VHH binders against q9y6x5. Designs and how they scored, part 386

Target 1, 379 residues: q9y6x5
Amino acid sequence: LPPKLLLVSFDGFRADYLKNYEFPHLQNFIKEGVLVEHVKNVFITKTFPNHYSIVTGLYEESHGIVANSMYDAVTKKHFSDSNDKDPFWWNEAVPIWVTNQLQENRSSAAAMWPGTDVPIHDTISSYFMNYNSSVSFEERLNNITMWLNNSNPPVTFATLYWEEPDASGHKYGPEDKENMSRVLKKIDDLIGDLVQRLKMLGLWENLNVIITSDHGMTQCSQDRLINLDSCIDHSYYTLIDLSPVAAILPKINRTEVYNKLKNCSPHMNVYLKEDIPNRFYYQHNDRIQPIILVADEGWTIVLNESSQKLGDHGYDNSLPSMHPFLAAHGPAFHKGYKHSTINIVDIYPMMCHILGLKPHPNNGTFGHTKCLLVDQWCI
Key: E = the ipSAE of ESMFold2; O = the ipSAE of OpenDDE; V2 = 0.75 times the mean of E and O plus 0.25 times the DockQ between their complexes.

## First folded at step 16 (VHH)

Design uh18 (framework vhh_8dlx_2)
Fold by ESMFold2-Fast, scan of step 16:
Structure uh18 (fold): chain B 379 residues (1-379), chain A 121 residues (1-121)
Amino acid sequence: as target 1 above (379 residues)
Amino acid sequence: EVQLVESGGGVVQPGRSLRLSCAASGFTFSRYAMHWVRQAPGKGLEWIGNIYHTGSTYYNPSLKSLVTISRDDSTNTLYLQMNSLRAEDTAIYYCARHIWGEARTSAFDYWGKGTLVTVSS
C-alpha cells in the first residue's frame, strides 16, 4: 500500500498560542505524535508566499509568489486574492501535488490550499475544490476523507486549508484574550472533529497527518502608524504592496525615491532591492520591486489614514510572533517527541521522503526533520 | 472620512444595458484597486470584477462577456457597464475598496451602501 499524507493548515496560528491557551484535542494528537514548537517561515511572512514555500521547499525569490499583492511590469499583470488563478504566477516552482501525480500513478486531493485550484505546469490536483470562504470546515473535511478512502488511482497526498485564526487575529489582535480564546477553542474542536472523522472511517492508524500554519500574528495599534504620504509624494511612484512590507515601483530616478524614503521613520527600514539583507532570501526575482520598505514589528504603513487592523503579519521572519508550529501523527512519525525549531522550507523534503517521492531541487534540509521520523537514525 | 456612494440602479427591462457609478471620497482614489460585488435577495455575495490603479481589469469568468469596469481618476468615479441584462442580474450592487496585501480573510476594507438593480417586465 503506498503511504498517505494529509497536510492541514490553520492560517495565522502563532506558535505562542500553544503556551497561552488550552488545546485538549491538539494535545491528545501530539501525545501520540510529534510537535515542532517553532517553524521559521520565509520572508515575507504572508499567506500565499508561505503556503507555497511549504509545498515547494523554496524561498519566495525562487518560487515566485513573493507577496500577496504582486505586479509584473512586462506583462502588466496583477496578482491578489481576488485574481490569483493565472498559472503565470505559480509556474516558477513545482508543488508537491504535481510531483506526486507525475512521478507515480497516484492522485492528489485538495480542499482550498492556496494554488490547488490553479493548473501548475498543466497539472491540477486530481480532486479539488475551487476556493470559496463560505464552505464549512466540515464540508472540506467530508470531501477530503471521501477522496482519501474511495479513489483509484489512490489519493496519497491531500491538503486541507482553514482561514482561522488569521481572520480573527487581524480583527481583534492576538492580545485580545477573550475573543482569541473563543476562536482558538473552536479551532481545537475542529481538530477533534478531524481526528474523530479519520478514526470513524478507519483512516487514522495508516494516514500521516501534519497540522501546521503559514505564519503568526502580532498586535498593531493606532499609536504605531507610518504615514507614507509624509515621506514622499504619491506622484513619484507606483505602489504595489503597502504593509508591513511596502513594494515601491519608482516613476522617477530610483535613487531620488530612495533618498526621500530612507530617513522618514525610525520604525521602517528602506532597501534598494540589491541591499535587502541576504538572510531574508528576498532579492533574486523580477516580481520583487526596486525599493522595499520593511516596518518594525507592530507598526503599520498607511496612506494618510487610520488602520482598521488590530493584528498583522508580514514582518521579519526572525520574530517569534511570526512563527507557526508543526504537529504530526502517523506511521512515519515518532510518538511523544518534541523538537524545538525547523525551517518552513524543510517541510517539503520531509513530505517527499514520507511519500517516497524524489524532491525537486529545494532550499530545505532533510537532516533538520529526520529526528521526527521512525525510519531515520537520529541518535 | 472614507465614503463610497453607488448610483444608477433602478428597474430595467431584460436585454437592456445599464451603467452604475460609484463616487469615492476621503482618500486618494487613484492609488487603490476598486471592486464591484453584488448580492441577490437571499443569496450570498458574488464578486463581479476589479480594476487596478494601473488600469488592468479582472472579471468573474461567469460575467466577463457581460460587464465592463472602468474608472475616472480625475472625478474619483468607478463605473460598471452591464449589457444584456437578465432576471438573475437583479441584485444590490456594491463598490468596494481593495485591501493592500491581504489574502483569505477579506479583499475589501470599505463598502458603499449599494444600489438596487431590478430586471423585470
Scores: ipSAE 0.779, ipTM 0.898, lowest interface PAE 1.1, mean pLDDT 94

Design uh19 (framework vhh_8dlx_2)
Fold by ESMFold2-Fast, scan of step 16:
Structure uh19 (fold): chain B 379 residues (1-379), chain A 121 residues (1-121)
Amino acid sequence: as target 1 above (379 residues)
Amino acid sequence: EVQLVESGGGVVQPGRSLRLSCAASGFTFSRYAMHWVRQAPGKGLEWIGNIYHEDSTYYNPSLKSLVTISRDDSTNTLYLQMNSLRAEDTAIYYCARHIWGEARTSAFDYWGKGTLVTVSS
């Protein structure tokens, strides 16, 4: 009987939402499982980078998905949300579903987790859905549960991704309590639906379920804009990514571009690639551009126009506003245990342990998650 | 303010070709990647492709052999050339401005009202 794991992500679920809003279904899940109050994500605190870090256990400079918008100067390829299906971008790491399929006679299933609709090292998830934002949570759940019950070889690793509360966090901002309360209640109801479906299908008692997220959200404002066009003329550089981390590819001498940018705004730090703080682990990859601009929390970098965003993420990963949480339930996990903090890269080796897989070399530390697990000695 | 205006739609016979245009204003067009997206009656949005500032193009694999995207930065115009039109290509066609650094929240920051293409005989 191989162990089974379902990994669920609600995009942009800021950890402190748990303290400021009521989640009756999630609280029932946690009561009989474990809660990690803060997950320290990787820099930059963006969707594709952090989703890939969860399933590889690697910093972005190591797994190669270093931003949601990327450019590779050697191959002259571009990467974006609408253009994310080239295996070239994903091949610098081996995600857990690939390892799951290759080490044992096991299958993987995926409902729209970033990268699962791409063949990585010539291996695609055994069952998957091509990304389509219009597909309901219910349809994603129906497919995942069907695959968990009706697969040979058995599905032992499954993923489920949902775009909220990130979309609403951007639209309304995390400080809009009325709109965020409505959105978060709907998410809690979806968690209730998930648990009910697993119970009805006889999966609940024998399935390990992790509910987590990739990042948080911070409030933005039209009063906190950095106009990049006031710093430097656009003819001097190519823009690869904009906000809150701008990726600059100089068209002239790099030092001249740096000197034009370095004192432009008190709310933005400007780094030559080799001067990016070591604590970010954001330096050793060709996809990281020669100059990186990092806006202070809540500040938006713009090109001589207003921003429609009331919330954003991508900021310094030391900021609590950028942190998600992790909750888990199942035979591998203790019941009623609360843990303060883990690193997002620690999730991968924990999942490998639960599934009995040998992890690829990674940046996570198994010791950080051992207290969550029933088969481990916690001191 | 930012505006995108599509044109060139209409009724066309199966097997024929059609070129759509998108006139951009209110921003420095040459700095942005631009996208084409369509919506068939009763269906969701389907991404067709995009073109970057240096003319690099990317296409939906289902459509790559049937479409070509190009741009003229001197006139702030984006083009979609469609060949071998089929009944299933009947849709409203939208041009859209690229968003840097967003994933899974919104596809685009600005787009036009669309132009209707009807493929029938």
Scores: ipSAE 0.757, ipTM 0.891, lowest interface PAE 1.1, mean pLDDT 93

Design uh2 (framework vhh_8dlx_2)
Fold by ESMFold2-Fast, scan of step 16:
Structure uh2 (fold): chain B 379 residues (1-379), chain A 121 residues (1-121)
Amino acid sequence: as target 1 above (379 residues)
Amino acid sequence: EVQLVESGGGVVQPGRSLRLSCAASGFKFSRYAMHWVRQAPGKGLEWIGNIYHDDSTYYNPSLKSLVTISRDDSTNTLYLQMNSLRAEDTAIYYCARHIWGEARTSAFDYWGKGTLVTVSS
């Protein structure tokens, strides 16, 4: 029987939540599986970019989903959460579910993972749910397990996405221990429900399960605002993205816009596109705007108004607060193994190996994940 | 300070057309994309469409042939034109201000209180 993999994402699950809160169900999962304590995500540390990096193994400049808000100056097309279904935005890479369906006579299933309700290279996930935030975790789980158990050709790759703890992290901030404790306990209970459902249906022993996230969360404050309108008049540029990474499209000479911005705030770095630090791997794509502003951790860029956000992400990917974790269980994985750090782009070639797929060229390094796998020798 | 006020709802017969308005105040309206969202009784929120500062429009594919979104930046007003109304279009209609750089948690930072549209014979 072909190997099977379920990839689960809990959006905005900061790695150090595991050390500061109790997760009895997740801890039982880890005890008989593997834990990667920190996953170094890609820049910018946002939802769509990092979810697409997980399933393509590519930096954002290479897969083309470079932000949650994008603009293409040639086609005049806009991209956002609400209008994300144009294949134009997703076609610069081949996600693993497309490879799974095209290389083998196998099916893929998806419950809300970003990109799975879009035809990419004329291929859409065999079974999928159109994104709808009102659909419960239970309904997503019911559909995924039904498809894993009742499909021909067999579903060998399945994805499941959940919006928490990101929504609550934004609303309350990660330092609100009372509210975050309640939210994280509910997530742990959902992990318990997931494991119980898989056991009840006879799927647990032969299924590889990865639980991960796209980014972390840091505390914001009304005392840490950068008013962009104090730096430059809005008539000089078009704003493509705002905070904590602002994407600026100049309406006048680029150097004039840069000079108005470059010393405006001690809590914001201003980059011409070609001066963006090489370590970000965030330069070589037309969707990256000519000027990029990067706020310091916990600072919010605003347009002459307050911000209601108590938590945010998108910051420098070297920050531990931006890092998620990865836990995995199944026949491909060792039991009781703990690993310190991998890069988020390393997940893709590891998943291709587990499924027996030939990976498309990617930025991941298979050697970084070898120690997690029973069929590999790590040295 | 930021306020969005919807108007133009009411009881309409099936097959007719209706235009909703949203009056914006307390911010520079012309800088923001704006959204229309609806909620039918006992259902979740359904995104209708949005309009960017450059008048580019995007629609829910299920609704694209039935609705048109427009804006008048000189009066800070957002419009939703609805044609061929059906009983299933009965909902509270909200206008909402776009938020940059958010995905899957909230696309909107300010909402109106809504205007009720009832499609009934």
Scores: ipSAE 0.778, ipTM 0.898, lowest interface PAE 0.8, mean pLDDT 94

Design uh20 (framework vhh_8dlx_2)
Fold by ESMFold2-Fast, scan of step 16:
Parts: C-alpha cells; structure tokens; sequence
Structure uh20 (fold): chain B 379 residues (1-379), chain A 121 residues (1-121)
C-alpha cells in the first residue's frame, strides 16, 4: 500500500511553549517519534506565507504569497483574507497536494489548510472543506479520517489546520501564563483526541503524522507603538500592509517618501526594496512594495491610533519568538530522536521523499531532515 | 483616532428581535474585517461572528440561526441583527476591528465601549 502522510498545523504555536507548559499527549507522541525543537520560518512570519512555504518548499518571493495583504503592481490586483480564493495569487508555485494528485494519480484531502480550497494550476485538493472558522476541530478530524479510510484513489496526503493558539496569542499575549496555560492544555487534549481517533480507526500504525506550525508569537504593548502618521502624511502613499511589516506604495517620488520615513522611529527599519537584507529572501517579486518598514520585536506600527492586541507575529525570522516546532510519528520516522533546527522550507522535500514524489525545484535542503528518517543516514 | 461606537441596546422582551449598530470612524472601514463579541454578566467573552471586506460572514455555530451580521461601507456602519431573544442573550455587546494583515484569526486590535442588552419581561 502506498505511504500516507497527515500534516497538522496549530497556528501560532511558539517553540518554547513546549518547555514552559505541560503537554502530556504531545510528549507521548514525541517519545515514540521525533522532535525538531526550532523551525526557522520564512520572512515575513505570517500565516499565509509560511503555510504556503511548508507545502511548496519555497521562499515567499518565489511562491508569491508574500503577505496576508498584498498588491500586485503588474495586474493592479489586491489580495486580502476576504479574496484568498483567486487562483492568480497561488499560481506562482505548485503545492505538494497538486504534485501528489498529478504524479502518482493519488488523492489528497484537506481540512482548511490555506490554499486547499483554491484550484491551483487547474487542480484542487481531491477532498476539501471551504474555510470556515466556526467548524470544530472534531468535525475537521472526522472528515479527514473518513477520507483517509474511504477513498479511491487512496488519499495519501492529508492536511488539517487549526487557528489556535494564534487567536489567543494575539488576544492575551504569550506572557499571560494563566490564559495561555488553559489554551495550550486544550490543544494538547485535541492532540490526544487525534491520536485516539487514528488508533480506533486502525490508521495509526501505517500513517505518518507531522504536527507543526507556521510561526510563533511575541508580547506587544500600548507602550511600544510607532505612529506612522507622525512620520508622513497619508496623501503621499498607499498603504498595502501595516504591521509589523508595513508595505508602502508611494504616490510621489519614492526617494522623497523614503526620506520622510527613514529617521522617524528608532524601533523601525526602513528599506528601499533593493536594500532589503538578502537573508530575508524577500525582494524578487512584483508583490513586494517599493518601500518596506520592519518594526523591532514587540513594536506595533499604527495610524494615529491605539492597538489593543497583546501579541503579534510577522517580525524578523531570526527571532526565536517567531519559530515554531515540528514533531512527527510514523513508519518513516525514528523513535525518540531530537533534532535542534531545520528551515521551514526543508519540510517540503522531506514530505516528497516520504510520499515517493519528485519535488519541484525548491529552496529546501533534504540533507537537513535526513536524521529524522529511518531509511536515511545522517551525512 | 479610531472610534467604534455601539448603539441599539436596551431592555427587550423575550422572543423579540433587536438590531445593534456600530459606527466606525478614524480609519478606512471598508478595508477591515469586523467582529461582534459579547460578555454576559459574570462570564467570559463569547465570539458571535465576523464579516470580511467582501461581505462574507462567519458565525458561532451555537448562534448561527439567531443572528445576522451586515455592513454598510458608505456609512461606515456594522450591524448585528438578533432574533428570538432569550434571557441568556443578556450581555454587553462589543464590535471589534480585525487585525490588519492577519488571516485565519478572530483576534482584534480595537474594541468599542459596548452596548448593554437586557432580555427581561
């Protein structure tokens, strides 16, 4: 029977939560599997960009989902979470479920992973749920397990997405131990439910399961605000994205806009597109605006207003607070192995190897994940 | 200078309907998704639903048949229509602004002061 893989994302699960809170169910999963303590995500450290990097193995400048709010200078189109179903935005890459369906004539299934309810290169996930935040984890799990057990051609790649702990991380901030403890215990219980459901259905022993996330979370404050309106009048530019990475489209000379911004705040870096640090791999795409502002960790860019959020992400991807983890269990993985760090783009070629797929050209390095796999040597 | 001002609350009899409004000012309302949340006396916050820029709506499943969210971008106004009100719907109702550039989240960066709805005979 062909190998099977279930990829699970808990949005905004910061890596060091594993050290600061108790996860009995997740620890049992890890004991019989593998743990990568830190996953270095791509810049910017946002939901859609990083979820698409996991399934394509590409930096944002290469796969085209460069933010959760975008403007394409060539076509004059706008992207937001309300119009994420236009294939135009997703067509600069080929995600793994498309490759799975086209190379091996197998099925894919999806419970709300970003992009799975969109036809990409005229191919949509064989089974999918349209995004709806009101649908419970249990209903998502019920659909995924039904499709894994009752499909022809067989479902060999499945995805499951959950919005927590991201929503609570924004609301309470990662330093609110009382509220975050409650939220994270609930997530651990959901992991326990997942494992028990797979065992009861006879899926557990032959299924590879990856549990990961797209980014972390850092503490914000009313005392750490950058008022963009104090730097520059709104008539001089169009704002494409705001915080913590502001995307600026000038209405006047670019150099004049840059000069008004460059010395406005000691807690914000201002870049002309060509001066964006090479280490971000965030430059070579028409959806990256002529001027990018990057706030320092924990600082929020605002428009002459307050912000009531206590946590945020999107910051520099070198920051440990922005890093998620990766845990995995199944026939492809060693048992009881811990690894320090991989890049989030490395997940794609590893998953292709597990499924027997030929990866599309990508920015990941298979060698970085070899030590996790039973059929590989660590060299 | 962001302001969210809820109105339309008050005392209403069980089984009746009520429409709440939220007047937004100080930002480009049409670019933000907006949420309704409530807090009953002595209880935590309960998310009611949201509406995106496109007009797409998502609701708390326990409230789906009882509420409708709409928006008027020309007047910068958000609405919550509530039907078949029960005593347990007694709460302070808040409108909230979605965090700009955040996807797949019910977190907020600005809240109104709230409007009290009391369901009593």
Amino acid sequence: as target 1 above (379 residues)
Amino acid sequence: EVQLVESGGGVVQPGRSLRLSCAASGFTFSRYAMHWVRQAPGKGLEWIGNIYHSGSTYYNPSLKSLVTISRDDSTNTLYLQMNSLRAEDTAIYYCARHIWGEARTSAFDYWGKGTLVTVSS
Scores: ipSAE 0.426, ipTM 0.693, lowest interface PAE 2.0, mean pLDDT 91

Design uh21 (framework vhh_8dlx_2; at its last look DockQ between E and O 0.85; V2 from the best seeds 0.81)
Fold by ESMFold2-Fast, scan of step 16:
Structure uh21 (fold): chain B 379 residues (1-379), chain A 121 residues (1-121)
Amino acid sequence: as target 1 above (379 residues)
Amino acid sequence: EVQLVESGGGVVQPGRSLRLSCAASGFTFSRYAMHWVRQAPGKGLEWIGNIYHDESTYYNPSLKSLVTISRDDSTNTLYLQMNSLRAEDTAIYYCARHIWGEARTSAFDYWGKGTLVTVSS
């Protein structure tokens, strides 16, 4: 039988939640599989960029989903969560489900992973659900397992996305032990349901399952606000993205806008595009605006008003608070192995190896994930 | 204090047109993208469309031929023009302010209280 892989994302699952809360079902999963304690995500540490990096193995400047809010000056197109279905935005890379369908006579299935309800290079996931936040985890799981068992050509790559704990992380903040404990217990119960469903259907022993996330979460406060309107009048620029990474499109001379911004707050770094630190790999794409503002961890950029968020992400990808984890179980993976750190772009070539696919050129390094795999030497 | 106030709803016959308005106050309206969202009785929220500061519009593909969104930044007003109204267009219609940089949580930070549109027969 061809190898099968289910990739599961719990949005905003900060790596150190595993140390601070109890996860009996996830710990049982890890005991019989592998754990990567930290996944170093790509900058900016946001949902769409990192979900697309997981399935392409590319930095954001290379795959083109450089933020959750984007503007293309040439075409005058806008991108956001509400209007994310234009293939234009997704066509700068080839995600793994497209590779899976085109290289082998195989099918892909998707329950709401970002990009899977969009035709990319004229190829859409063989089975998919249009994004709808009201659809339960159970319904997403029911569809995925049905497609894994009842498809011709066979579904060999499947994805499942869930919005928590990100939504609650924003609402309560990650340091709210009472509310986060409740939310994380529910997620652990969903992981238990997933494992139980796969066992009941006879899928568990022969399916590779990866559970991961796109980013972490950090605590925000009304005491840590940067009022952009106190730095510069809005008539001088167009705002493309706001917080914690602001994307500024100048209406006047770029140097004049930069000079008005550069010393406005000790808790915000201001970069001309060409001066963005090389370590971010966030320069070589026209969708990256001429001036980028990067707030310090836990600081929120606002427009002369308060912020409703008690938690946020998007910050510097070197921050441990921005890191997710990766856990995996299945015939491709060792049992009871712990690994310290991989880069989020390394997940793609590892998944290609498991599925027997030739990866498209990417920024991942297969060697970084070898120790997780039973058919590889851990040198 | 950010406020959004929808108006123009009511009982309308099938096949007719209706224009809804949303009056915005408490923020610089011209900087924000704005959204229209609806909720039919016993159903979930359905995104209708949005309009950016540069007047670029995006629509739910299921509704694109039936609606037009526009804005008047001089009066801080958002509009939804609906044509060829059908019984399934019966819903509470909400005006909502765009959030930059959010995905998969909420695209909107402030909502109006809604205006009811009832299409009979």
Scores: ipSAE 0.820, ipTM 0.917, lowest interface PAE 0.8, mean pLDDT 94
Fold by OpenDDE, look of step 17:
Structure uh21 (fold): chain B 379 residues (1-379), chain A 121 residues (1-121)
Amino acid sequence: as target 1 above (379 residues)
Amino acid sequence: EVQLVESGGGVVQPGRSLRLSCAASGFTFSRYAMHWVRQAPGKGLEWIGNIYHDESTYYNPSLKSLVTISRDDSTNTLYLQMNSLRAEDTAIYYCARHIWGEARTSAFDYWGKGTLVTVSS
């Protein structure tokens, strides 16, 4: 039988939650599998970009999903959570589920993973759910497991997405121990449900399962605000994205806009596109705006009439608070092994290896995950 | 203070048209994208469509043929034109202000209180 892989994402699950809270179900999952304690994600550390990096192995500048909110100046198109279904935005890369489906006797399934309800390169997941936040985890899980068990051609790759603890992180802030404890307990219970469901269906021993996340969460505060309206008139630019990385499209001379913003706050770095630090791999794409603003950790870029979140993400991807974790279980993985760090783009070549797929050119390094796999040498 | 106030709802017969309005105040309306969403009885929130600051519009594919969103920045008003109304269009309709950079959690930072539309013969 061809290998099967289920990729699960709990949005905004910061890596150190594992150290600060109890996860009996997830710990059992880890005990019987592997753990990567910290995953360095891609800049910007947002949902759509990082989820697409997981399944493409590419930096954001390469796969073209450079933010949750995007604007293309040539076509005048907009991208956001509410309008993410135009293949125009996704076609700069080939996600793993498309690669998988192009193989004989294989199909892919998806429960609300970003991009899975869009025909990418004229290929859409064989089975998918349109995104609907009102659909329970249980229903998503039931559909995924049904497809894994009963599909022809067989589903060999599946994705499952859940919006927590991100939503709660935004609402309460990651340092709210009381509320976050409650939220994280629920997530652990969902993991318990997942494992139980797989066991009941006889999938547990043969299915490879990866549980990961796209980013972490940083504590924000009303005392750490950067108001752009204090620095520049709104008529001088169009705002494409706001916080913690603002994307600025000048309506006047770029240099003038830059000069108005460069000293706006000591807690914000202002970059012309060509001056964005190389380490971000966030320069070589037309969808990246001429000027970006990067707030320091815990600082929020606001306008005069903006709402305030208590937690946020999107910051420098070198910050530990932005890092998710990766846990995995199945025949491809060792049991009881812990690894310190990988890059989020390393997940793609690993998944391709597990599934026996030839990877597209990517930025991942297979060598970084060898120690997780039973069929590889780990020195 | 940011405020959004929907109006124009009421009881209408099937096949009729209705135009809803959303009056915005407390912020620079012209630089924000705006959304219409609705919630039918016993159902979850359904996104109808949005309009950006450049007047680009995007719609729920299931509703695209039946709705038109427009805006008047001079009066800080958002509009939703609905045609050929059906019983299933019965819902509370909300306007909401766009929030940048969010995904899968919240696309909006401010909501109106909503206006009820009842389609009944």
Scores: ipSAE 0.747, ipTM 0.886, lowest interface PAE 0.7, mean pLDDT 95
Fold by ESMFold2, look of step 17:
Structure uh21 (fold): chain B 379 residues (1-379), chain A 121 residues (1-121)
Amino acid sequence: as target 1 above (379 residues)
Amino acid sequence: EVQLVESGGGVVQPGRSLRLSCAASGFTFSRYAMHWVRQAPGKGLEWIGNIYHDESTYYNPSLKSLVTISRDDSTNTLYLQMNSLRAEDTAIYYCARHIWGEARTSAFDYWGKGTLVTVSS
């Protein structure tokens, strides 16, 4: 009875890869569905914050996952990819899989989307995989499709996460056409496998599928380093996050730390928390540190060392290089429709509409996605 | 320049305890979080735990009661205490330096060469 939705993320899939590389399978998916050419993500343009923004419809300051590295001064807790399972970090919001599975006769399934292996508000996804990067896309897809077909109560919301092209984008940089072409060809083949599997299992006609990403990728260089240790003694602050948005907790007078940093590089903006631009919506959470440093596109903040990355993300969310895309197919969506831009927070109220869920208070605007949906009047 | 050197491995009987050390050089050890990771024969990498600059520790839930991580910033040394060792704890044990701000990728920029621990009668 209720509509079903599969949400898929390919991490670090920059929007203009669609124009610059060949994607026969993804283009067929788009031709039979909808495309949003650019999704304006949330600042900072990092993995955990943006994946949580997709499923909560909230800016980072509102959902509390404000970076991939965090520190809470009151509880003395640290957050990182390795120690991400404390519900403390996630509990400032309610993600869509929790709301979904609390409905009568519904469950949720997850293959490694950030947060789905955490008991958020004492509720963990009904079916889930603990995160393990060595698990193949095929195994993730097999578990998801098994759960969609064979669960009681039925799985009505499912999500699937894949680490590419982000991992390769960091390793090679987005301008390495040879390596990125090979990487993106593999991803297109995975999309082809996804569609073929859904068709063979009889899911394709009645399952809504969203394929999207959290951020893009920009080229880095050893010629574009900002050496923080040349500007300030490391003993004057605690480093919470480094690049391209550094988060620092002063150990001495905050104004003195700011003054030592403000002229460190013309390629870095230094903000006291109260001076962070309003357009970032990145101020009103205790997990945002008293001073942040925001490198210009393609610049890397380092600690008197070289950088091993050739590509990175986390920069200003106005940069087209930071923007992913969104494609979707299914009974809720038009066929052959292209839309220029939405905000990443708009995805949540759209998904709630598709699933018949009442959205929690959020920062998304349902009207921005109406043109994608068959049951809505465009404009 | 950055160097991490593990020591203290060897053959040990089941049920015994063992302490591994990691000597760090070439960087300001006191500002970095540090990790222990292991790899059993024919298996993938298994994260054991970490310790932050302020000595806060986090552990793999499967190993939490069996291990303790500590650090001595005055000697630039990371420690792993293992208790009640079992045959399945046979592995190469690595120390690794934390990278800030990584998610769902390799979270370490420098690794030691590892030290072998064999738990056998």
Scores: ipSAE 0.838, ipTM 0.930, lowest interface PAE 0.8, mean pLDDT 94
ESMFold2 (binder alone), look of step 17: mean pLDDT 84; pTM 0.843

